# Ledger of designs, part 29: VHH binders against O-glycoside alpha-1,2-mannosyltransferase homolog 6 (omh6)

Target 1, 298 residues: O-glycoside alpha-1,2-mannosyltransferase homolog 6 (omh6), of Schizosaccharomyces pombe (q9p4x2)
Amino acid sequence: MYFLILFSSNAELGEVLRTMRSVEDRFNKRFHYPWTFYGMDEFTEYFMSTTSTIASGHCEYGTKGITYTNHLQFILTISYLVHWDLSQVKPLVENNRLYQQRADALAQENLSYVYSPLFHSFQDWVVRSLLYHPQLEYDYVWRIEPGLKLVCEEKKDIFSTFKDSDIVFTNHVCERKHSGIYAMEEAIEEYKILNTQGDFSNIWVYSNNYTYCKYWPFNEILSLKQIRHNQTYTNLINYLLGSGGTYYHRWTESDILSAAFGVLRARANHMESVGFFLNDDVHYCPETIPYTGRCACL
Short names: E, the ipSAE of ESMFold2; O, the ipSAE of ESMFold2 at other seeds; V2, 0.75 times the mean of E and O plus 0.25 times the DockQ between their complexes.

## First folded at step 15 (VHH; framework vhh_enristomig)

Design x6 (from w6 with Y101S F102S Y104S; at its last look DockQ between E and O 0.78; V2 from the best seeds 0.00; counts 0 for: pae E 2.1 > 2)
Fold by ESMFold2 at other seeds, look of step 15:
Structure x6 (fold): chain B 298 residues (1-298), chain A 123 residues (1-123)
Amino acid sequence: as target 1 above (298 residues)
Amino acid sequence: EVQLLESGGGEVQPGGSLRLSCAASGFTFSHYYMSWYRQAPGKQREWVSTITSGGNTNYAESVKGRFTISRDNAKNTLYLQMSSLRAEDTAVYYCVRDTPSSGSKSYRGSDYWGQGTLVTVKP
């Protein structure tokens, strides 16, 4: 079971439709994979009617997040119409001296969004949705970003090419480690003491004392089979989420997932055959001749 | 280039009202969530309110019921209507372009902070 995921808002509808048209015309009208949409605002009837008209497969529009009761049972609360909102972050930021002190320290390191409840909440929500959202009970998801445009026709089913992978990535990004990343490395070292499964010597795609590299998440295929149902994956990811590092250390969803894939020696494959532009500032052309096989890659 | 120009600050009596405005340019305003923050002298920055691109609002508990955030996407303008002002509300108020709804615009992008506008509530 395979899904196309698009994170968006109602205000981005035009960009969403152009992205969907590109993916549908050059890939999905032959395969009819369903689309799943998530956003912070409840989707309007206009958003849903226009996107469903373009889709060649079924469309699902996000419901409220996961709610569960006491430690001895896990109950998912489902509703038919949900969007992510800010209610989860208010207790962490209001009158919270520790949160504010960490944000000030991270700002001194020239990091963006360190004060933003929305940024922290979104990172946390994406990871929790991949783990628990009831509408994502599928084997693989292709995460597609508004502004993405396929520039080559994809006649073969890309999922069949990558079905034994834990992650299929387009790129990775290397950054200078900030104090929050050192905190993640310390948390993983503590996790290692009680857990023998994993390779804790190489948690990043690449790293040294000052630099780390992580997967770029804006055109990737993820195995939900691993993320949701392999206890080694779920235990590590939940440990990192439970620390609160998305809020206190400004961890991104790609920090958490890349570390988990690294520690667990995930089967990672590069998405080399897919030609795409993202917002006209990221261009990837396959190494085949651009004008062969219906490519528009200049 | 991104510009955020706050206005409407000033001195006000306790119990009074002020309306802050923030004129935005250099980006697609409707694609961004917008926030107000404040910082009193010698204090840490404090989140005040956030409005999504779709108009949903959230407030810090200290200002809930007294402040109203709003936006006019056609005029590229963010507002903060402040009522029932108290001495504790004295601060520099910052208009902030917060995260967009899409991750790629935030991943290598940055939040943008205006220079701030001073609100002083007299004792």
Scores: ipSAE 0.608, ipTM 0.836, lowest interface PAE 1.7, mean pLDDT 80
Fold by ESMFold2, look of step 15:
Structure x6 (fold): chain B 298 residues (1-298), chain A 123 residues (1-123)
Amino acid sequence: as target 1 above (298 residues)
Amino acid sequence: EVQLLESGGGEVQPGGSLRLSCAASGFTFSHYYMSWYRQAPGKQREWVSTITSGGNTNYAESVKGRFTISRDNAKNTLYLQMSSLRAEDTAVYYCVRDTPSSGSKSYRGSDYWGQGTLVTVKP
């Protein structure tokens, strides 16, 4: 009944298959939750046939994005298609000296991808469109990326264990605040003047004057019910996206979602029992769970 | 260690053609989106074109119909075929590793810029 999601491309098929095998072997073979795949290019028949063979549940494949005009009456109209249509993004990039001046300033802070219209539109698309996508019909989504490998047997249905959670996270990312993050904090201070709902004292998972920590989105479970039906969440997200900060301040979807969950006092639970590697560079080994005999953190 | 080495720049007459190449190493080239940017003297950096890992292309309006981006994943090489060159195309052209095909690699990775190759279109 629950929905697994994997962002991928045809070129990453090998990583996709290894990720799916680990998730299927260690969890989903018992529960048969469906997979939905999104990518920037059309999926090949070979990609679809090989992934559907490994999946124990139904597979769906996203071949187009959605138009952003359906959500927004008063901010920039952005349309994102999977293939090659950046027409709505080009006015923000090509002849926009404010955008270019901000990108130069952010580059001086050694921030990556500050000039990339594709990077900015991807971050915006996740928050504005993907989490509202009509193909995502379940109440919860487990966001999984190619290169992730579960290393422990997960015998219990994780969705049923955390049924009252708004977010179930595996990790935090802590970074130095850049000028764009200070701009987000200012935007939220301005937002709260006329919008008294929410707890604005907990914008980040953790922060001090120079450092902030946010949820790491590449192995997490989100409540789509909360995202789609909570007006406080929707109003704040629309305000932040309407400011253009994904373009002018290089906000990531993790920045936006983490701040929004902080304002909501979201019910956040740590997926402490789930061990994983991501691309062999990032890993988590559970320390505080009972021995199972099928958990190897090596 | 990621490396991007541009070549093919030079002087050309108006209306002429050049082909830029970018040899890539130190990463799985086929998994990344690749871009060309340019910077004319005294001006800000400008996006020129992007090609996805699957070969879909997009162009800035100022170069559409005149420039063609392409890639050869077997040779780890990015190309920019420029034709009908104009004086305003004079710039240093940069090969850039843009976004990965997955968000997690973009989140922990960074864009890498080549050293640039100068294209000069004579008046």
Scores: ipSAE 0.522, ipTM 0.820, lowest interface PAE 2.1, mean pLDDT 79
ESMFold2 (binder alone), look of step 15: mean pLDDT 81; pTM 0.819

## First folded at step 16 (VHH; framework vhh_enristomig)

Design y1 (from v6 with Y101R; at its last look DockQ between E and O 0.57; V2 from the best seeds 0.58)
Fold by ESMFold2, look of step 16:
Structure y1 (fold): chain B 298 residues (1-298), chain A 123 residues (1-123)
Amino acid sequence: as target 1 above (298 residues)
Amino acid sequence: EVQLLESGGGEVQPGGSLRLSCAASGFTFSHYYMSWYRQAPGKQREWVSVITSGGNTNYAESVKGRFTISRDNAKNTLYLQMSSLRAEDTAVYYCVRDTPRFGYKSYRGSDYWGQGTLVTVKP
């Protein structure tokens, strides 16, 4: 297992350190799991020195993707997108009337970032590249958002309780469907005509005609061994990304991964024991009393 | 309140140069990627360039080699130095606060657009 922090600015080191301190104090000082950091810009020596001092395990730092060579066609597509910059994205968005018309329509639905090549490329990069990164050799990753604080003592090694069938441990969020989400549902209906594997009636954690609920990626544990070697997952991801939906429909990595986990019939477990705060916006406390011997939820 | 105030537009001859500025306020400028977009009369918006919070840049192919994006985080100001201007560069140019670091802030955030500044390259 390792901790993954996506960080694109050295200026946010303070948030990163506070997050790491809480995770180390509440959990990792007993287990010494390593940390991996990614950002758009090179990390300073100061960033690397101070985070390494706080960590009880090994730290690794990446400012761009690493090419991952593979023999299979769908994995070859992934390897061509491992280098995270805009060079691969620009042909998809420049001088493209369909893209522009879709972006205008999505903007009328009040969706953010519909015109942003950076936003689209990040969603693609997470799905195509991050989870397959060759330097991420561990069975599990705990995705941790800068600004997150653990508020409960976690003495048990949460990773020791995972079964081979467990794929994702997280919370969920419910949102109103936009026209791009209806397009994803149509794409998956088309996909299932040619594929009999999976439970396509459970694309989302929950949905009705207007609302869908999906996995929340900002405090999330994923089983990399189950994801990396599952051809059902890989085939569906290649189909969805091959349609261009991250650009034409503003699909997020959460949309794509949640649908794929649903088709895999993933056992999704809620992080019931893990209490946390995120940026004064999100609070989850597993106990009804905010001050106990295990938790300090206020 | 987030504000982006573009300036520096005007009329130039083909081959000329202009420098656009964008004064930013109401947010922590150094935490955000910043972009320039443009919209020509009768055309759709198009991305021109982006600069990350740490200063890495990228450009649309149509302007690469002619335009230079830069930022001064101490002055909360974004710049676009345009040279070798062509008639096809005629457009309203928009300063845009793009995504912050990817993750929760981008999930909860929104792009913000300035009012634009007109650049006219005479035929």
Scores: ipSAE 0.666, ipTM 0.868, lowest interface PAE 1.4, mean pLDDT 79
Fold by ESMFold2 at other seeds, look of step 16:
Structure y1 (fold): chain B 298 residues (1-298), chain A 123 residues (1-123)
Amino acid sequence: as target 1 above (298 residues)
Amino acid sequence: EVQLLESGGGEVQPGGSLRLSCAASGFTFSHYYMSWYRQAPGKQREWVSVITSGGNTNYAESVKGRFTISRDNAKNTLYLQMSSLRAEDTAVYYCVRDTPRFGYKSYRGSDYWGQGTLVTVKP
């Protein structure tokens, strides 16, 4: 089973509606896949009624999870992920000299949000939600960013087109490695002692001593079947989450997921046939307009 | 150009109250989560409080029950009402534009820090 996921806020409702209209008009009106919405604040009645009216499939709205105990003997990791807010994250950042020491060092490297519990907890929450959120019991998710516009008719089921993929990517982004990324690489070297499967020399989409490239997550399809139910994925991702690196090293969800896909030699496919704009910033058109009627890229 | 202008700092007696204000401009204030941080002389910077675009709040345990963060989106202003002040609350307090919504806008963006306002709690 497949679904569309959108991370948003009530303040962005207009942008959300334009994105949904685009995805519904170009694709989902034929397939009726459900939408799942996540945000930091509870969605207003107006947000929910308006979005559900536009959607051709079922809508689910997740701002709070359900607390439950899992079988992890030492850590209530799943309950933390299901109950995303700052109350469970504060012990990691308050009165924590290691956290502050790392944040100060990362600030000297000009990284944004190094002091922000909200930013760190969102990164952690996204990864844990992809692994464990009870509303996401699906085989695949298409992560759709507010501001996205599909510009081509998508008569084929995009999910069926990429059914064998672990990840379907639109782009990758290359950045200079910061000290937190070197720490992730060392953590993965340590993990490798515990695990013989995987290509631990190829963590990133591309890298050298100073630069790394990772999957750009703002229009991508992920196999939750693999992420949630393949023990090699869950073991590595949980190892990274359990280190606390989203807080101590300012790892983003894209860092963690891209490293896991790289180590495990994920089946990655480029989303070549799907044309899109994201705001006015990013665009991709698979076809030349003068020669086709499928896309309206202007 | 993003601007955050703190005001309301000053000297106060233990047990007293102060209200800090932060006038924001150069961005869509209602789309951003906002935070207060503080730094005492010779000490590390510490998080104090955060308020989401929808008005949900969280506080450091050291100030919970004594400080109240709020925002007025119509006036583009962030507030910190401080009460039951203690000597250890003496610090420069910073207004901070935190993340916008999840996703691409937080990836594109960066935190922005005001110059701070000094709060001194004297014996």
Scores: ipSAE 0.621, ipTM 0.856, lowest interface PAE 1.7, mean pLDDT 81
ESMFold2 (binder alone), look of step 16: mean pLDDT 83; pTM 0.841
ESMFold2, look of step 17: ipSAE 0.620; ipTM 0.852
ESMFold2 (binder alone), look of step 17: mean pLDDT 83; pTM 0.842
ESMFold2 at other seeds, look of step 17: ipSAE 0.545; ipTM 0.827

Design y2 (from w2 with Y101S; at its last look DockQ between E and O 0.82; V2 from the best seeds 0.69)
Fold by ESMFold2, look of step 16:
Structure y2 (fold): chain B 298 residues (1-298), chain A 123 residues (1-123)
Amino acid sequence: as target 1 above (298 residues)
Amino acid sequence: EVQLLESGGGEVQPGGSLRLSCAASGFTFSHYYMSWYRQAPGKQREWVSVITSGGNTNYAESVKGRFTISRDNAKNTLYLQMSSLRAEDTAVYYCVRDIPSFGYKSYRGSDYWGQGTLVTVKP
């Protein structure tokens, strides 16, 4: 079973509705896949009623925390409430000299949000949600971002088209490695000492000494079956999360997931057939589909 | 051009109160989570409080129960009501535009820091 996932807040409702109309009109009215919405604030009745009335499938709104079990004799529960909760992050950031020194160093490298417990907790929350959120009980998810517009009609079932992929991506993004990325590479070298599963020779889509490329996550299909139930994936991702690098090194969810896909030699396929714009600054038109009256790619 | 202008700092006696304001412009204020940070002389920056676009709040343990963050989206203004002030609250207080909506917007966005306003709690 497949579903459409959208991370948003109540403030984005207008953008969400435009995105949903586009996806419904171009694709989902034929397939009726459910929508699942996640945000850190409780969604208002107005948000839920307006989004629900235009969806052709069931809508679910993230109202439960994340819970997982990692030992049969003891249950370790990590819970993130629908409402804002920083209780797990405060010990990492308050009165913590190492955190503050790392944030200062990263700020000198011109990185954004290095001091923000909110930014860090969001990155952590996305990764943990993909691993453990109880409402994500599907084989595949299509991550759809507010501001996305499908610009071509999609008559084929996109989930069926990309069966057996671990990730179906639309973009790679290449950036200069900051000191936190070197720290991730070191952490993975340490992980490698204790673990032999994976290809540790090149963990990124591409990299050299100063640049790394990773999957751009803002229009992608992921196999939750693989991410949640392949222990090699979960072991590495939990190792990285447990290191605290999301906070100490300003790792993003894209950094963590891309490294895991690289180590595990994920079956990655390009979402070649789906034309889309995102916030008027990402523009993709399929090269393999001739323009007919069904695409507005200009 | 993003602008954050703090005001309301000054000297106060222990146990006293101050209200800090931050006038925001150059962006859609209601779409951003907003934060207060502070930096005492010779100390590193520390987080004080955050308010989401939906109005939910959280506080550092050192100020919880004494400080109240709020916002007026119609006036594009962030506030910090400080009470029961102590000497250790002496610092420059910064208004910070934190993340907008999560996901792509956070990826493309940047935090922005005001110039700060000095709060001095007399011994």
Scores: ipSAE 0.673, ipTM 0.875, lowest interface PAE 1.4, mean pLDDT 81
Fold by ESMFold2 at other seeds, look of step 16:
Order: C-alpha cells, then structure tokens, then sequence
Structure y2 (fold): chain B 298 residues (1-298), chain A 123 residues (1-123)
C-alpha cells in the first residue's frame, strides 16, 4: 500500500499542476497511486477539479474537522487537526519571556522564521499530526512538494524497492549546528538516562562538533508502518515534542525526524535512477543516465 | 528585489483608530502568508497578527477584537485596521512576508521585514 502526498495550497495551483504532470508522466501513469493534498486553507472546487483531472489515481483532499484517535500498540495518545491552525502556539508565544529571548538569540544566529508562529506550528503539525492522519492508512508515503519536477523515467515501482527495515528513502543535507540543535542533543542525552532502548551513539546521518547532516524532506519516501508502530521512535518523539523545542529552539520536522531515525539506525537510501529538479536551485541527476535513455538530465 | 513599504502610522489619542497599509513588490504576493509584528521602544519584537494566502486570520490576544488584518491580492497590499488604541500599542509596526503557502520554500526561504511605520498613542 503506497501513497503520494503533495503539500499545497490554492495559490500554488500552477506549480502543483506542473509537478503532478511530471510525476504522472515519469512514473505514476503506470501505477495509479493516489494523491492526497494538505494545506491550511480549504481547497477550492477549481483546485480539486483541475488536479483530479490530471491524476491517474484517486485524489483526496484533507478532511475537515478535528478528530482524536489512539492507535493500537502505541504508547502515544495522538491528536490531529484537519484544519491546521495556531491554537497550540498562542499559549507558548504570548507573555512568554523565555520564548521571546530564545527567538532573539536565534535571530542573531541568522536563522529564518524564528518569530513565526506559522513556521513553528507547521513543523509541529507534520510530526505530531500529519504522519498519523487517518487518511494515510498506507505502509509508505512519498512526500512531494510543489515545484518538484521528475526528469527521468521510472519504469520500476519505486515503492517495491523498500526493504521491510527501511524507514526513510531520501537524500541528506548538512548544515552548521545552531544553538537549538545543541539543545536537542542535550535533551536526547537527558532522555537516554532513563530510556535505554535505541542507539544514541550517532543520532545524525553525520556530525561533528559544528556540523550535522539530516534527512532532506522534499522528495522523500517514509515508512508510516515503522513511524506509527515503532515504540522506540514514538517514545523519543513524544519526549522531544513535549519539551517544546519546536517553539523554543526552532527545531524543524527534519531535525526531529532525523534524530529519531538515527536512534533507529536508519540509513540514507538514495534512489540511483531518480532524477529531479526542485525549482531553480536543486538538481539531482542519476549517474546511470546513459542506461536509462529517457532522462532530461544532459 | 523584495520590497515591503508600510504607511498609515502616526499619532492618535487613546481610543482612536488607524489603518496601516503595506505595499508589496518583487515577489508573488498571493503565494505568501503575511504578518504584522510590532516593537515598542526597549521591548522585544512581538507577533501581532497573521493572514494566510487564503484569507484565514489569527491575532495575538492583546489585540484580538480591536485589530483586523486583511489583504488585497489584486493590489499586492496588506492592511491592519486598528481600533480602540491604547498606550501600550505604541510601537513600530512591521509588515512581514511570512512562510510561503507550502513547506519547501519555508524550509529554504527567509522571512522578509519592512522598515516599519511608527504608531504613537498619546498618554
């Protein structure tokens, strides 16, 4: 069971259509996997009718309403929001001198969006709610962002290449550590004193004292089965989210998920045949271009 | 080049009203969520309000019921209607380009801040 996710809004319809056409032309016309669209605003009838015409599989558009649910064998009680909103961020932001002092300090480190309730709530929503959403009852999801263009034909079903033990299939990015990342490492050191399951010796894909590498979420296949049912993952995620670090330390969903996958010993899994561009500034071309013959990478 | 030009600030008596405007250029306005922030002298920056690309709004509790954020995507303009103004509303108000309407650009993008417009509520 496999599922394509496109994070989008009505305002981005042009980019969404270009992305969908490339994914359909290069891959999905053979496999007819469904598309699911999420965003903060309700989708218009025009958005839904236009995207559903392009798709070769069924399209779902985020359900309205707020529903609470518990999953079997989880130690996490899960709440999710169909209408992504700011209700969880306002108590953390207002009359909170610590939050404001931390935001000022992070701004001096030249981090973007340190004051933005929207940025913080999006990161939290992905980790806390989206990956547990009832509409995503598949074993795997392929996260695709508007602006992505597949440039090489994929004849094989990419989902079939996952091994049962894989949790993530993507690339990685390396950045300098900011003070919030040191705070995450400190929090995980405190966590492991009382919680010894998992491998805490190397949380990141790679790191040294000043640099860390994490999984890059913009063309990424995730095992929802592992995410939802692995107790070691779930316990760490609950701890990190409960600390408030997405707000106080400007953690991104990539930071949180990468650390948790590191505890599970997840490896970066790169699709050798997958070529893609993301807007004008990210280009990945497969090394086997001569063998594929149907790549727009020259 | 991204530009955010605030206007409409000035002096007002307590209980009065002002309407702030922000003219945006150099980017696709409708693709971004837009925010107002403020900073009083000697104080930290404070989030005031946000409006999504689709028109959904949210407000800091200190201004809820008194301020109204709106946008006109055809004119590339963000507005803040302020009423029942109080002395503690005295601040420089900033128009801010917040996150884009989807996740990748916010991960790789940056917030952009205007130069601000001063609002002074007389004691």
Amino acid sequence: as target 1 above (298 residues)
Amino acid sequence: EVQLLESGGGEVQPGGSLRLSCAASGFTFSHYYMSWYRQAPGKQREWVSVITSGGNTNYAESVKGRFTISRDNAKNTLYLQMSSLRAEDTAVYYCVRDIPSFGYKSYRGSDYWGQGTLVTVKP
Scores: ipSAE 0.610, ipTM 0.848, lowest interface PAE 1.6, mean pLDDT 78
ESMFold2 (binder alone), look of step 16: mean pLDDT 83; pTM 0.843

Design y3 (from v6 with K105P; at its last look DockQ between E and O 0.70; V2 from the best seeds 0.00; counts 0 for: pae O 2.4 > 2)
Fold by ESMFold2 at other seeds, look of step 16:
Structure y3 (fold): chain B 298 residues (1-298), chain A 123 residues (1-123)
Amino acid sequence: as target 1 above (298 residues)
Amino acid sequence: EVQLLESGGGEVQPGGSLRLSCAASGFTFSHYYMSWYRQAPGKQREWVSVITSGGNTNYAESVKGRFTISRDNAKNTLYLQMSSLRAEDTAVYYCVRDTPYFGYPSYRGSDYWGQGTLVTVKP
């Protein structure tokens, strides 16, 4: 089954509603796919009632349902951390010389949020949720970032373009490598010593000495069934999570997932026919779609 | 223009109390998680406490039970009530606008740090 997924918080309700209205108006009013919302905090009744009123399909609201524990193996199999209870995160960041050295180095590279346990736990939580959250047992999901707006009318079912062998259907973005990305590349070289499956020489969609390109995380369709149930994906992703790189190296969830998809040569297709706007700096307007009456590009 | 202005620092004796305030402007305060960090002389910056937009709180183990973070969304003000102060609490304390929920940093802005306020606990 196919689902529209929003990772969100109660504070993002305004952006969530604008996104839902856009996606409903331009696409989902014809298809009635369900919406599923996941957040680190319990959703309020106000959030749930207002979003369900806008949706043309069923709404589900994921909450934590698993008690956090200190056991590393158990932590890798549980996909939910409660951000207001950072007890499992604190040993990684408090009085930890290595963490402090890495945070200072990343700060010198002008990287944001390098000292924030909350930011680090969020990235970790998203990846673990996609792999293990018990309410995310879907075959396919369309991840939609709060604040996203579709700018073209999508009369055909976007999910129907996703082929059986496809793992991800999205775009990519290129960034300058920071020292944490070099650390991820080194961690993957270490993983390679005992794990022979994968293309360990081509981690990224594209890279050179200073730049890497990763999958665009704002607007993507994922085959969760193929990712969750393939041990070669879960082994590599768990290795990266277990290294602590979301804390020591400020890895984002898209860094981790893109590297895993690259190493395992996941079949990826580009979502170049879907126009969208997230903010002034993140937008795409397809050139092949008729302009009059279909797209409102900005 | 994002602005964070800390106040309330000063000198105290061990066991004393101080209340830090942070006046925020230039953004929708209630939409952001807010944090306190500190940096002692010759040491690295360290996290002290966080309060979510919904009012949930968490603390570094070294200050738990002695410090209380709070916010007044109507006044756009973040607070840190410090009690039972120790020499090890001597530091510059920073008010920080933390992550804006689940957004990516390059698309949702960056953390923003105030100028800091000095707290000195006499030996």
Scores: ipSAE 0.483, ipTM 0.799, lowest interface PAE 2.4, mean pLDDT 77
Fold by ESMFold2, look of step 16:
Structure y3 (fold): chain B 298 residues (1-298), chain A 123 residues (1-123)
Amino acid sequence: as target 1 above (298 residues)
Amino acid sequence: EVQLLESGGGEVQPGGSLRLSCAASGFTFSHYYMSWYRQAPGKQREWVSVITSGGNTNYAESVKGRFTISRDNAKNTLYLQMSSLRAEDTAVYYCVRDTPYFGYPSYRGSDYWGQGTLVTVKP
């Protein structure tokens, strides 16, 4: 089964409603797929009532916070964070000399958010939620953020169109490799010694000595069936998560997922049939736009 | 251009109180989580507190019960009320724009650190 997922906060309600109206008007009014909302704060009654009124399908709101069950598995327990509780995360960042030394080094490389336990926790939580969150029991997830505006009508069911894909992407992002990315490449090199399934020479969408390219994580569709139930994916992703690299090396969720997709030769397809804007900055138009008046992609 | 301007630092006696303020501009303040960090002379930067866009708070164990973070989204201002100050609280305090939900650094911008305000608690 399929669902729409939107990560937001109560403060973004106006933008959330504009995004939802766009997706509903251009696509979901015909298909009634459910919406699932996640945030670090509990959603207000007003947020839930207004979003559920606009949605043509069922709405669910993430409310389960971190449950710390034992010290040796605390990394796995933060995968269900939907409520503000950093008790399991603080030992990684408070009075941790290695973490602080790594953060200082990454700051000298002009990398953002290197000191933020909240940023690290969020990246880790996204990946673990895709792997384990009990409310994400769908075959595919469409990741949507406030600010997305569909500008072309999509009469075909995009989930059916891309049913053979592991990932459906809109763009790649290329960045300079920082020392944390070299650390990820070394971790994957060590992983391959005992795990021969994969193409370990092609980690990234593209890379050279100084840059690497990865999937841009906005407006993408992911096969949860592959991510959750294909042991080759879960083993590699859990290996990377278990290293603590989201904290010590400032890995993002797109670093981890893109590396896994690259190593495991994911079936990746471009979301070329969907036209959209992301705020004022990003415009994606279908390469062949019918002259039917169904697109406002200009 | 993103701007974070801290104020309210100064010298106090042990057990005293101070209120730090941070004026923010150049971004949608209500969409970001905001944090305070501090750096004592010769020490590494240390997280102090964070407040979500919805007003939920969390604190480092060393300041819990003594410091209160708050924000005024209408005035784009972050606050840190410090009480029961100790010599170990002596540091430069930084106002920091922290992560939004779902933020990719290049899309939602990067973290930004103010210039800092010095708090000195006399022994």
Scores: ipSAE 0.517, ipTM 0.813, lowest interface PAE 2.1, mean pLDDT 79
ESMFold2 (binder alone), look of step 16: mean pLDDT 83; pTM 0.847

